Miniprotein binders against Biotin--protein ligase 1, chloroplastic (HCS1). Designs and how they scored, part 11

Target 1, 330 residues: Biotin--protein ligase 1, chloroplastic (HCS1), of Arabidopsis thaliana (Mouse-ear cress) (q9sl92)
Amino acid sequence: AMESDASCSLVLCGKSSVETEVAKGLKNKNSLKLPDNTKVSLILESEAKNLVKDDDNSFNLSLFMNSIITHRFGRFLIWSPRLSSTHDVVSHNFSELPVGSVCVTDIQFKGRGRTKNVWESPKGCLMYSFTLEMEDGRVVPLIQYVVSLAVTEAVKDVCDKKGLPYIDVKIKWPNDLYVNGLKVGGILCTSTYRSKKFNVSVGVGLNVDNGQPTTCLNAVLKGMAPESNLLKREEILGAFFHKFEKFFDLFMDQGFKSLEELYYRTWLHSEQRVIVEDKVEDQVVQNVVTIQGLTSSGYLLAVGDDNQMYELHPDGNSFDFFKGLVRRKI
Short names: E, the ipSAE of ESMFold2; O, the ipSAE of OpenDDE; V2, 0.75 times the mean of E and O plus 0.25 times the DockQ between their complexes.

## First folded at step 7 (miniprotein)

Design S59 (from B2 with E40L)
Fold by ESMFold2-Fast, scan of step 7:
Structure S59 (fold): chain B 330 residues (1-330), chain A 86 residues (1-86)
Amino acid sequence: as target 1 above (330 residues)
Amino acid sequence: MTIKITFKIEAMKMEIEIEITVSDPEELAEIFRWLLELALKFGADEVEIEVRVEENGKTYKFTIKVSDPEEALRILEEIIKLIKEL
């Protein structure tokens, strides 16, 4: 009566004795919080042998952690078989968790209780969230592009290591991932600001071994090489953090310019023609523009038949702030 | 005196929430310019800044919603003057 029926178990796993000590401290204090009235039970990996029920589709914590050779990202892992949001776990507990901590779940659900209107993600989707810190708010949103690029390169690296055919994962600006014209993933970032730092929470969903409602990496792989071994979520996540840490360091040191060429080779938008609709007085005017790249703010840079440069914004209203650069809704 | 400033922007579908607490009103001009600069860089149609001031057990709230950046700066300068008089 005092609490809701919602409860979850969070398994804590560390790469080294340092992270293991953090996990023990968190369990002792029972300091992790989740939204709503969710009751949280913290379990150390060493104690989780009975929780990991011989399910071939459950995320393998040891396989992932044994692959990590990063210095910051992915060294502290939080796992649960079922969560409403991995993003909530890391964002609501930012101050309690080491920066770079990752939360993974096998099933993410929307809705409450056991009702017929509860939505659940299919097993096989790689669902994770992790944290980082940045100081310059003007480049914080560009982190989404660094994350996207790290995912595409991680998939390529895993395929290369396993001798598998190239899976052409493309970026759909600003934050979606596609293969063969079908969505296979998405990125959601949020940030708060505390103590002169931007506390960034990064959420990623990637269809590795689930098919509905679109497609997944393993379905594409089977179409190209039916006898091949399947891609594993653990291998992709490990490769992701190796690529992300490298790209993050380049981004922080040299700016997004250092990654820009690779990003344009990977995205769907090179030389793309886009029809943008403007409302002039009471008339809807369609103008064709050609995508040239990104502006310094991270929006699409396009050129029209009038030789004017345009900055294109997704789903939002925009206003003309720059004399030579027109902002338009896509 | 405790002054709490809350500001939110969305850039390329990413939500950024800024919350700053200061005790010195002299810091406000720099903070407000910085927040407006971020809003303008990311193409916000309307700038909304909430300022909450706690002084001698009383709470004062200022909410600024403007579509013109030049007018926003003028309004914020007047709010700073009002806060300094508390």
Scores: ipSAE 0.731, ipTM 0.877, lowest interface PAE 0.6, mean pLDDT 83

Design S60
Fold by ESMFold2-Fast, scan of step 7:
Structure S60 (fold): chain B 330 residues (1-330), chain A 82 residues (1-82)
Amino acid sequence: as target 1 above (330 residues)
Amino acid sequence: MTIKITFKIEAMKMEIEIEITVSDPEELAEIFRWLLEFGADEVEIEVRVEENGKTYKFTIKVSDPEEALRILEEIIKLIKEL
């Protein structure tokens, strides 16, 4: 294993006195860890004046936290101007952080210390990760769909509240977000199993105010209404947690079936025809199928021209949705 | 006997890692059948057994649940012979 000589400052912010006491306790114990022996410094929001550069583009912790009205999610926030991974912050510290804690960063980077080939995310991207617990492993992968829906509905909610035209954010199964045929975001979930529960870490990247690599929500908005007020990352994140908590409660109580109609209205794949390749011996046979929806396990349900039903799975090596599907009979 | 099982499951691009410790090798089959209910695209299983001061490691990686279950039954037989 490689050791890093990097140091990282994490600012802790709580919604109420309960979360504020948690933050003080974490700082006093110095208990948060990151991979590769990264040295972690914990700072309370009240002490963080020197970490806020005079950069109007930094994530505004107070704007977000003052908007949150959730009972579980987003009430404890960890922020740093620059991180290697928001996902690592929440996943490596699952036992130390309140479930539902969110980590946000302005810049996410790849690369080691001061070696060559350091990559940095574009500024203005909303990059965050948060945690949740689930008990039934059979529905754990479906959480990706709940997260996707919460993002699309949060964008609509913010636009509605601000009197802006709706941005048509669509879901590309299983975990990407698109506007006008261009990718604006993605979702990455991981889980571990501990104490008879699945500990889920959810990571989201959403292009709010960055034009790279493809487009962003504010660029789309300016195209529709050039004189409009812009969307803020803090407003989107607040709305996300409001929608996510509602959808998560519904999902846990009534299953994904309760969200399925909304999911199909939002995804790119209703009635879409795709080509699936079957390998029979040394022959490749191409079959045309029409996407009907999701199976109970969350995979694509498709019907062939022969009226046979198929469950389609991603091919692990494929980067193209339509070229990387493997057919399974149902 | 201490048996530590690590399952790495991928379903719809989501990675799920399950670590369970048991003392009876017969529990492995029940745990594995439970995991098959998740509808995984790929399953990677690592079984570590500590018995009489020795450590044994078994690793399997398959995309076919039927084959994975068959291999696991063979591993259970080997563990019982320790």
Scores: ipSAE 0.512, ipTM 0.767, lowest interface PAE 1.4, mean pLDDT 81

Design S61 (from A14 with T15E V18I V20I A28L V31I)
Fold by ESMFold2-Fast, scan of step 7:
Order: structure tokens, then sequence, then C-alpha cells
Structure S61 (fold): chain B 330 residues (1-330), chain A 94 residues (1-94)
């Protein structure tokens, strides 16, 4: 577990002189904060030669930054070799960082107390968080779907660019990523509301090049093309921000409906049959319904054999079994 | 008068926390109606709201206003607690 007196070094890197000046300003003010009274040290990329090594399999800041062609997202990077939470870095410092800033770490850990074991993520997992702003609370949770699509399309784009077979990354609603029935990633979004805007923090973990015993994208790729070049975390992240910025702009302009067809081609749930458990006059009744898509609120839309439409709010119990909230649309 | 509102909802496993400060009960009513619309949009089956006022003597009037708005919205099993200038409301929504 980290002691309350622990220190953390954050390396700041910018795409252009504009972001570089922001980094210098942040370092001079020493204004970035982390929870649990962690002492934060800010280091410019130019000063971090001893921390940033091309030869040690650490995230390559230059390779990532050279892949960025965005106008907003990913242009300001915060990196540390080891962090308790990339999400905490961006969410606790939302007001200090440019919107669209990304935090990346090689190892994410968690643990409690001095006598508890510390869990560490395997090196080679792409762990990152970034920020955005939205004004309409009614569509804020749909951002998770935009993020999911950007990840799946980024993987396809990198494979295409490198002449590799496509890895079929699928979405498990609402926020998980799968390949060949195995989980390879997840998305966690949170939002606060201040100054008439929703401040959204997006966290993503994607198994790119993790060692055993976990599965990863490169393990799947080796299974399909054993002599292929491997996927790089840096290139996937760059492609992610390119796709995300495009999809985000489309989402803000035309709503999620503009991305809905692509989402249904990518998710695991088209025509899935699920059992819904509901109470009718103190009797437990089970009905079989077929998933059709999403409601306007972003929940699962299903149709029963009675041709009645249902909105499903899963209680977290099962993939094929839902208890609790069921709203009917006639 | 300073009235600080804290409201939290969860939609598709995403947590959204809303903190807003208003200066009078009329603004509170407008914000509360907006929060109810948001909760209904995401199918919340329960609503929890915390309101802190800088004048503890106004807390009872604020609680009565919130109860009236919840009744107008058709909420069930409404519970209100007032402690040291903070009003906490819990209610069931369909």
Amino acid sequence: as target 1 above (330 residues)
Amino acid sequence: MTIKITFKIEAMKMEIEIEITVSDPEELAEIFRWLLELAEKFGADELTLRVKVDDPEAAKEIAELLLKLLEEAGAKDVKVEIKDGEVTVRAELK
C-alpha cells in the first residue's frame, strides 16, 4: 500500500509549443494534486531522460505524440511509470489541465493499509484516462458507447495500417471489450457538474501486450499471424484519439443515432435471448425476451414473444438473467 | 441566502454527481425539477438529494418545498431528514 507520505512523479509532454507552455506553467505553479496527501513532483519531458527509457518497454511518449493528429484530445500527456489511478490524476485536476488531457501509466496498483497486499496491473496493458466537457446531461452516459466504438475502430485502423488481419474486438454492453469470448478491456466514466457543464473523466484499460496469464490483443494476433509485427500501445492510443475526436464531433452534432448502426455491428447483443425475472402479485415470473438494440436513454431495448417492448435495467447479476427494473413500451 | 445542492445518479454504471449553489428557494425549485427530469430519463428507481443551507432556520421551509415537488412528481415512500441546516431527501420513483 502507498504510505500517506509517498511521492509521485508526473512527466508532462505536449504536442506543440502551446501544450509545452502549459506544462511549464503547471510545473512553476506546482498545482496538481492527488488524493491521500500524495506529494506530487512535476517533470518536463526534456528533464525526464533518466525516467523515460526507450529500451525498457515503458510507454514511449515520443512514439505516441508523433502519432497524434487531433486538434483537441491527447495533445497534452501526463505519464508516470506507476500510479494508483490515471482516473484520479485527471479528475482531481480537471480545472488545472487542458480539457482533452490524457494520463497514461505502465503499472496501475491498488491496496489498502500497511499489511494488505498490493495488486499491480501487468506491464503491457494500455491504461489511460482523459477528460471532456458536455452540456446536456441527458446524453452524458452515452459517451461510454462513443469511447467503446473509438477503441474498436482504433484497433482495426492500426491493423489496417500495418497490413495485419483485423482483430474482432466486440463490445459487451455497457462498458466491456471482448475478443473471442475473453475480456480484453474495460471503460469507466465518471462526471461532475460545475459551472453549468458536465466535467467527464474517461478511463480505459486495454490488454495490448500483457504477459501471461492474461489474454491480450498481441496474443490473438500471434494466433492468426504468428510472424506478424506486434501492436504497439502508443499507436493504438494515437489511433484511438483520432477516431474518438471524429466520433465525438459526430455525436455532438447529430446525436448517438449517427453511430448506432456501427455500435450494433460491433456489440455482442444483437438478437440475444435473455431471461427477465419480475414479480407479479408476489409471484416470481420469468419471461424470455430478445435484445433489439438501445432505447433513447441508452438501456437495452428488448421484445418479448408477446411482441411487447421492454427496457432492461440489469441489476448486475448475469449476462442472460435480469432482475429488478423492467419498463414496458407499448 | 446560500443553498448548496448535491445530487448523484448512476446510468449504465456511470456515476454523475451534480453540485450546484443557488441563492433562493425559487432557483432551488427550478434545479430540482431539472434533476427529477434527469433521474426519470435514466430510469432511477430511487432518488437521494442533499441540500445544505447557510441559514439552519430555513431548512424546514426547504424540506416542505421539496416534499411538495416530489408529491407533484408522483414519488413514493418519501423520507426527509433535517440536521444542522442540511436537508436529506430519499424517495422512490417508478
Scores: ipSAE 0.716, ipTM 0.866, lowest interface PAE 0.7, mean pLDDT 83

Design S62 (from A14 with V18I V20I A28L V31I)
Fold by ESMFold2-Fast, scan of step 7:
Structure S62 (fold): chain B 330 residues (1-330), chain A 94 residues (1-94)
Amino acid sequence: as target 1 above (330 residues)
Amino acid sequence: MTIKITFKIEAMKMTIEIEITVSDPEELAEIFRWLLELAEKFGADELTLRVKVDDPEAAKEIAELLLKLLEEAGAKDVKVEIKDGEVTVRAELK
């Protein structure tokens, strides 16, 4: 492991005078920190206008903020042209930032995920992280599903508003986003427990206008309607926070059941058949099961041809869902 | 004493990581019972506990205590390691 003495500039932008005052306070205290001895300099949006060029393909802070009509999420923005992790920005500074703050970058060197696979994020990918608080840890893992739904609905909303054909973004349980069988995005959640609350940091990557590593939304759109206007990261992020705040409020008030039907219409796993292995008297038997939905804890619920119920977990002796899943019976 | 607790949620798996520095086994038992209750309440899948001890003889006693408490709580696949004045316990809760 090698420590780098790196530096980065974080541009702070607020939706209203309240958020602008927070930004000024943070700059005056110089209180934001990053790992690996990174030296942080804080710049207010009003000061950054002299440093950014209008025709640069960088994320447009004003376009995003002008689209925000939320009451909590996305109203405080942190932006940098290049970061190692948007997730690190919000999680390391959770106590310093308003809850609901979002960090966006144009280029991200690394990401964290379920496997040891690392995201490579060329310019054009929508890379962001934001924060929220929850009190009941039993439902914290379900937040990934709420985020996934908000992304898929945001894309549809932007397409509808612009008169574009709908891009069918699907969810691959538990935390991946797919279009036409190719991965276009992923979600990562982490949390810490403090003062009887879970401080949750949500990271999202969505391939909007980057052709690598797999595909992107605009490539799919061009294939369907070559002469159409393209999707913009700023518009999708704005629509995301509008949908997320609505879904989060439903989730907190009525539980995931309020979103469950929409989730099943959006995910890839309705009526999917998988193979489950059981040990019966020291013999391995294979049962074919059909995915029915989710358990209350957020794991896959399946029913076998033997009429037995199974709860399928992502770890252990799990295989690719398209090739089969080897798990033990509940 | 402030205990460092981290809840990691990766692909639906919730892991609780705890770092504690105590030398009194009775004090550790009280803290650990509270942590098991917290893990049960919030549906944790795995528990990783790291206890720093200055006395190598105390490390063995602490490891035995933690194993007993985890067995009483019904934990599965319990692994214990004693290294460099630190007791690390990893267990599956589901």
Scores: ipSAE 0.012, ipTM 0.450, lowest interface PAE 8.2, mean pLDDT 78

Design S64 (from B2 with L82R)
Fold by ESMFold2-Fast, scan of step 7:
Structure S64 (fold): chain B 330 residues (1-330), chain A 86 residues (1-86)
Amino acid sequence: as target 1 above (330 residues)
Amino acid sequence: MTIKITFKIEAMKMEIEIEITVSDPEELAEIFRWLLELAEKFGADEVEIEVRVEENGKTYKFTIKVSDPEEALRILEEIIKRIKEL
């Protein structure tokens, strides 16, 4: 028989009897799969209290679950102290999990096997992934913007509730989160299409309490108010799902137009001048354009010196945001 | 007859993978038009569509790579015609 090089334990937690029954069924079938033949052990929350040692600052399942008031998102929780990818947990098991299920981990790692050169995320980063369904493929990629807004508003909501100064989390299009010019988070969405629906998996990383190498929300907070209470990953995630469900419903009912003003107040790009590369007769030319907003497709809308409107798309061969954009006249 | 269509697109760094299985070749024209409309909306320079057909224990594979919408429709019409002849 072939043994797996890796194993992990997934703790299953439900908000109500409905989610609890799902958890019991999953454990009985042992049906959750992960890449690279990772051996998966499923544990119910009720059983985890006898097995999980509270030796360090682990994500508090009860604090999170008791804080949520949503009707769809975050009601079924999968947690592990260490995973290669929360996104893989929800995307590889989309058919087995209730839509809206969330997977959380304390440490996310990259690299295979038992090598000493495995990268691990610092503990204190909020690492999670969840699922949703959409029917209209034309608006599926705009979900990234709804997620970004829900994160920024959740942080503000938690600060407000705790009487703390607001942390000004900004969006760097299309999917990064910044505070004071430093990256604090990112969003990765993927979708498959099955049974006439787009099955969307959303992954989010947010530096809450992980310190260097860049910054985190609590480092910014201490800089503004050194004596303040710290932000908790559990509180932010609970607030996120409350805001996300509200924004998702608004988005599905009224389209992105309903969120567009809030998005422009939150993003880094209002009236920004950017350098874009054009290829004319196999010559690379750099042109300056001014960002005006988003096109209906969700790409950057910009205006050139001729007052003509352009849609800006990422250049697959560049890692620099501003130099990696291509102009398309609209 | 089992016809499986696979299509992938990336929009604003988001990867979307579409897999559709049908048994009626008459549905193909509508499906192909829909996929091409999504590709155009999100500014895809080239689109690749894979079509796998299983009929009477045999498997046939068609792969198309197109950058022009008018040429894409012509190629897809020919593929539909070939599938109907199986």
Scores: ipSAE 0.685, ipTM 0.861, lowest interface PAE 0.8, mean pLDDT 84

Design S9 (from B2 with I18F; at its last look DockQ between E and O 0.18; V2 from the best seeds 0.00; counts 0 for: pae E 2.6 > 1.5, placed apart)
Fold by OpenDDE base, look of step 8:
Structure S9 (fold): chain B 330 residues (1-330), chain A 86 residues (1-86)
Amino acid sequence: as target 1 above (330 residues)
Amino acid sequence: MTIKITFKIEAMKMEIEFEITVSDPEELAEIFRWLLELAEKFGADEVEIEVRVEENGKTYKFTIKVSDPEEALRILEEIIKLIKEL
C-alpha cells in the first residue's frame, strides 16, 4: 500500500475574532511546522467545509467550538484527520500558538507514548494535546493530576447532561485512566522552561468508541444501557476544557490541596498495599507498603509495616509501574 | 558572549527540558544551583547538563554527567571559570 507522503492538513479554528485572526496570520505566514519536516497544509475552518467529507467518524468542529465557553483553554483548535502526533504539533509550535490552543486528530499514527511504544490510536479515540504556561517549577508535575481529574469529571458531566448511566473513570497514578480495571486512557505531559516560564504541552488519549485493545467508554455504556445515546468525542473534549479551566484556576490560586480530596475519591490507590523493590548492596529487597496519598511534590506517600513514611518514586525503566517504585524515607 | 544551558529531568514520568540562554557567566552559578535543587526535588539519580558557549565565532561545548549534586556544583564552578577565561 503506497504510504503516500500525503501533506498533513491542519484545519485552524477560532472561537472568536481574536483566535480567527491568529488562524489567518498563521496560514499567511505558513509558520506551523512538524519535527519530521512533513509538509504541512494550513486550512481555515471557513475553507475546510469542502474537505471534511461528512464522515460520521470525523471530529465535528462546529459541535466542539459551539460547546466552548472557556476564557483561556480550547478557544484555538487545530484539527487534522490524520497526524503523527498532536503533541508534536503543539510543542514544536508553542510560541506561534495562543496559550491554551488544542490540537485534535481522528487518527494518530506515531503517537509518542512515554514508552517507545508507538501509540497508534485507531478511529474512535479522543486524541488531543494542548498548551499551558506555569511559573512554579516545583508544582509543574502536578498538572498531570489536574488533567486526569478534569478528564474523569468531564466524562461524568457528559453522562449527567445526557441522562446516561455513570461511567466511573478512575485514575491510576501518575497518568493512566481506567474503567473496571481496564486502561481506557492516558496523559502525557512535557514541558520546556524558556524565558522564565514553563511551557507545558499536555497530551491526552481517551478511548471513547474503539473496543480495542482493552475497552472503551461506549462499550462500557452499552453494557449498562444498550439503548443509550453514545458519548461523542466533541462533548467530552468540551466538558474537559470547562472542568480543566476551573481546576487549573483552583490549582494556581490555592494549590493542589484544593483538588486533593477529589483526587483521592477518583484514584485507584486508597489504602492499596504495594510491593516496593529496594536495591540494597546488589540485593533486591521487597517491602510491602500501604499507599496513604500524595506528597506535596506529587509522589506517592506510603507507610511501611514499620510505621515509617515513604515517598515512592517511579522508576523510568520498569514497565510494571508498581514493581519499579523506589522508596525514599521522608 | 552567548551561553546556552540545556538540562533535562523526568519528574513522575513528566519530561521537563530547560533551555536557558544568558550573556553573563556570573548568572550561571545561580541557574546551576536552581537546576540541581529541582533535580534533587524530582528524585534524579543522575544529572546531565549541557553548556554551549558562543564567543568570537567559536562554539565551546561542555557536558556534565554526575550523580552527586555537590560534585556537579564543583564541576560547574570550574566551567564558569573556564568560560570567563574565553
Scores: ipSAE 0.671, ipTM 0.876, lowest interface PAE 0.5, mean pLDDT 87
Fold by ESMFold2, look of step 8:
Structure S9 (fold): chain B 330 residues (1-330), chain A 86 residues (1-86)
Amino acid sequence: as target 1 above (330 residues)
Amino acid sequence: MTIKITFKIEAMKMEIEFEITVSDPEELAEIFRWLLELAEKFGADEVEIEVRVEENGKTYKFTIKVSDPEEALRILEEIIKLIKEL
């Protein structure tokens, strides 16, 4: 029976009395479920002493909640020391949870629900998923850019506040985060369309302090400043929600254009030199442009040797993608 | 009925991949129009849409990869018709 029983404890933590009352309601009704019929125990943060007794490397609920200054996102936390997927927790329970709820785990595993074939992620990764709502399907797929930007800016903000050296975290479009050519994070967005709204679930994994894979943010810091203070998962997550809430408001009000400048400064593909072919009076002319980023409409933004900005547009007549691009001066 | 839409576009060596789940097939036409509009704004040379339908323990899969938005829309309307008759 021990081999067939899978269970987990979900600790519920609210920022204020409003979220705490929601947590009590969820616990009393035992209303959260997991996809594999894993037995779920709901525990209020005030009752969670047994889960956090001796593990000083567990996610610190108080440290995170003390950092939260947001009005919507990150105010309701679900934590477990070990989960199959933080994404499944928030996506399958979307209607039961306040929008903006976040699920965090110390170890995320994949498997067949049995211990024999369970494979676990390294400890020290920041593994979280949270929810949001959107209405416009033309804009929803662009949310992953907003999330990746909020992650990179959160890392910068925490480094600045702690007086740490700059970690140059780059975005490999659309979902990957890199440092020194090595992947340190990834983003997954899924949605359910219901009642004229997209219920969006966002999953993020970020290598903060894990011994494996090969690199993480703290390993980079140790190489740059061996005696520096190290980054904590809780600090990064708090900064993430602060940045994300601001960026999300701008994105929803003004579109991705409002974030475009900041995005292309962190984009891994920035400063890539590309040869484009322009047609001038029935002659083909080659020009070198330097990729600067992405326009609000999704075209490449580039600068020419004349220091002018261009959009790179397909002309529809060429079989080679870059040879079929034309520049339009902005 | 559970309908999962996987949308993928690629332009200028960059990509968007996104998944939408819907339970009411009457909403599919609006969603497909939105996705095709995004593909045009993104300047995608080709759009890939995969539709997985789960109904009564059976799974159905429809995939399109097309470069012409008008052709894509016509094919997707036929896919919607097939889904409504499951």
Scores: ipSAE 0.429, ipTM 0.809, lowest interface PAE 2.6, mean pLDDT 78
Fold by ESMFold2-Fast, scan of step 7:
Structure S9 (fold): chain B 330 residues (1-330), chain A 86 residues (1-86)
Amino acid sequence: as target 1 above (330 residues)
Amino acid sequence: MTIKITFKIEAMKMEIEFEITVSDPEELAEIFRWLLELAEKFGADEVEIEVRVEENGKTYKFTIKVSDPEEALRILEEIIKLIKEL
């Protein structure tokens, strides 16, 4: 077994009296579930003062919640000092939690998702998951791009407000975040379609203030301005939900095209040349293509040296993004 | 009659799971067409659909595997007829 303990404590915190009443109701029902028969104990923030004290590096619930001015996302928060998966908390309890609820943990010891998205998160990493609903399955996967943009813009927003140098956070399609060629974050989305709606769970890990040997935002910042104030996870998360709610509403109203130009300025792939290998008539053929953008489905749009257009799809068995691409003529 | 349909696709590394419950077999053709159209949009050449039918205290399970989208609906219409006769 990976863990000997089969119990977990979740602290519930609400932005207003409305969310506080939801928290009380959830505690009274004691109906929140986690996988592997984990026993769940629910604690109201008012009762959790003894759990979180002094100058611990624990996520500051009040600092985050006091910063939130959103109408939908981040207004109901679930926190635990240590979890196997923030994603499991929100996805397994979608029907019980207000849509837009966020789960945060200080330490995530076993990540959810595929091998390439296994995330080990020491204290200082911002680990969170939240929920949303969509109706059009054709655009559901594009939500990953909206989330990525909201993260990069949130970092810029916090730096601007604090008078700090710009940190150049870039998107590596489809779901990774990089600074100076090193991975600093990742996004994992899943969805379940039930009752004519897509219930989407979004998971994000972002290296804000974790120690070596990984790179983090504060290490980059200290390299540029050694005496500057450091970025706080609570400020980044608050800024994230402000940007995300704005971008999500724009995306739902006008489609991804409304965000597409900003996405291309932020991603690593503008005019990138890649080699794609095909087997044709028992011969391996290498073709050079140049990435132009995204197709309507959200896959990479590329142009060959012959001016032919291609949609690039990852090979399911490849962990090298560009080595595993398969061409489909458009 | 209770008919439960489960189906999964992956698009740009995102997993989308479908859990659809209907009571009327006449809804199946539209549902299957919709699922196949989403699968094709996101590059899935082969799809598997699991259908569970609960009728008069018994449970029946159908697993439908389709590789050719152009003939997929014709094949699924035949499966729908079998379900209607339960």
Scores: ipSAE 0.756, ipTM 0.895, lowest interface PAE 0.6, mean pLDDT 83
ESMFold2 (binder alone), look of step 8: mean pLDDT 76; pTM 0.704

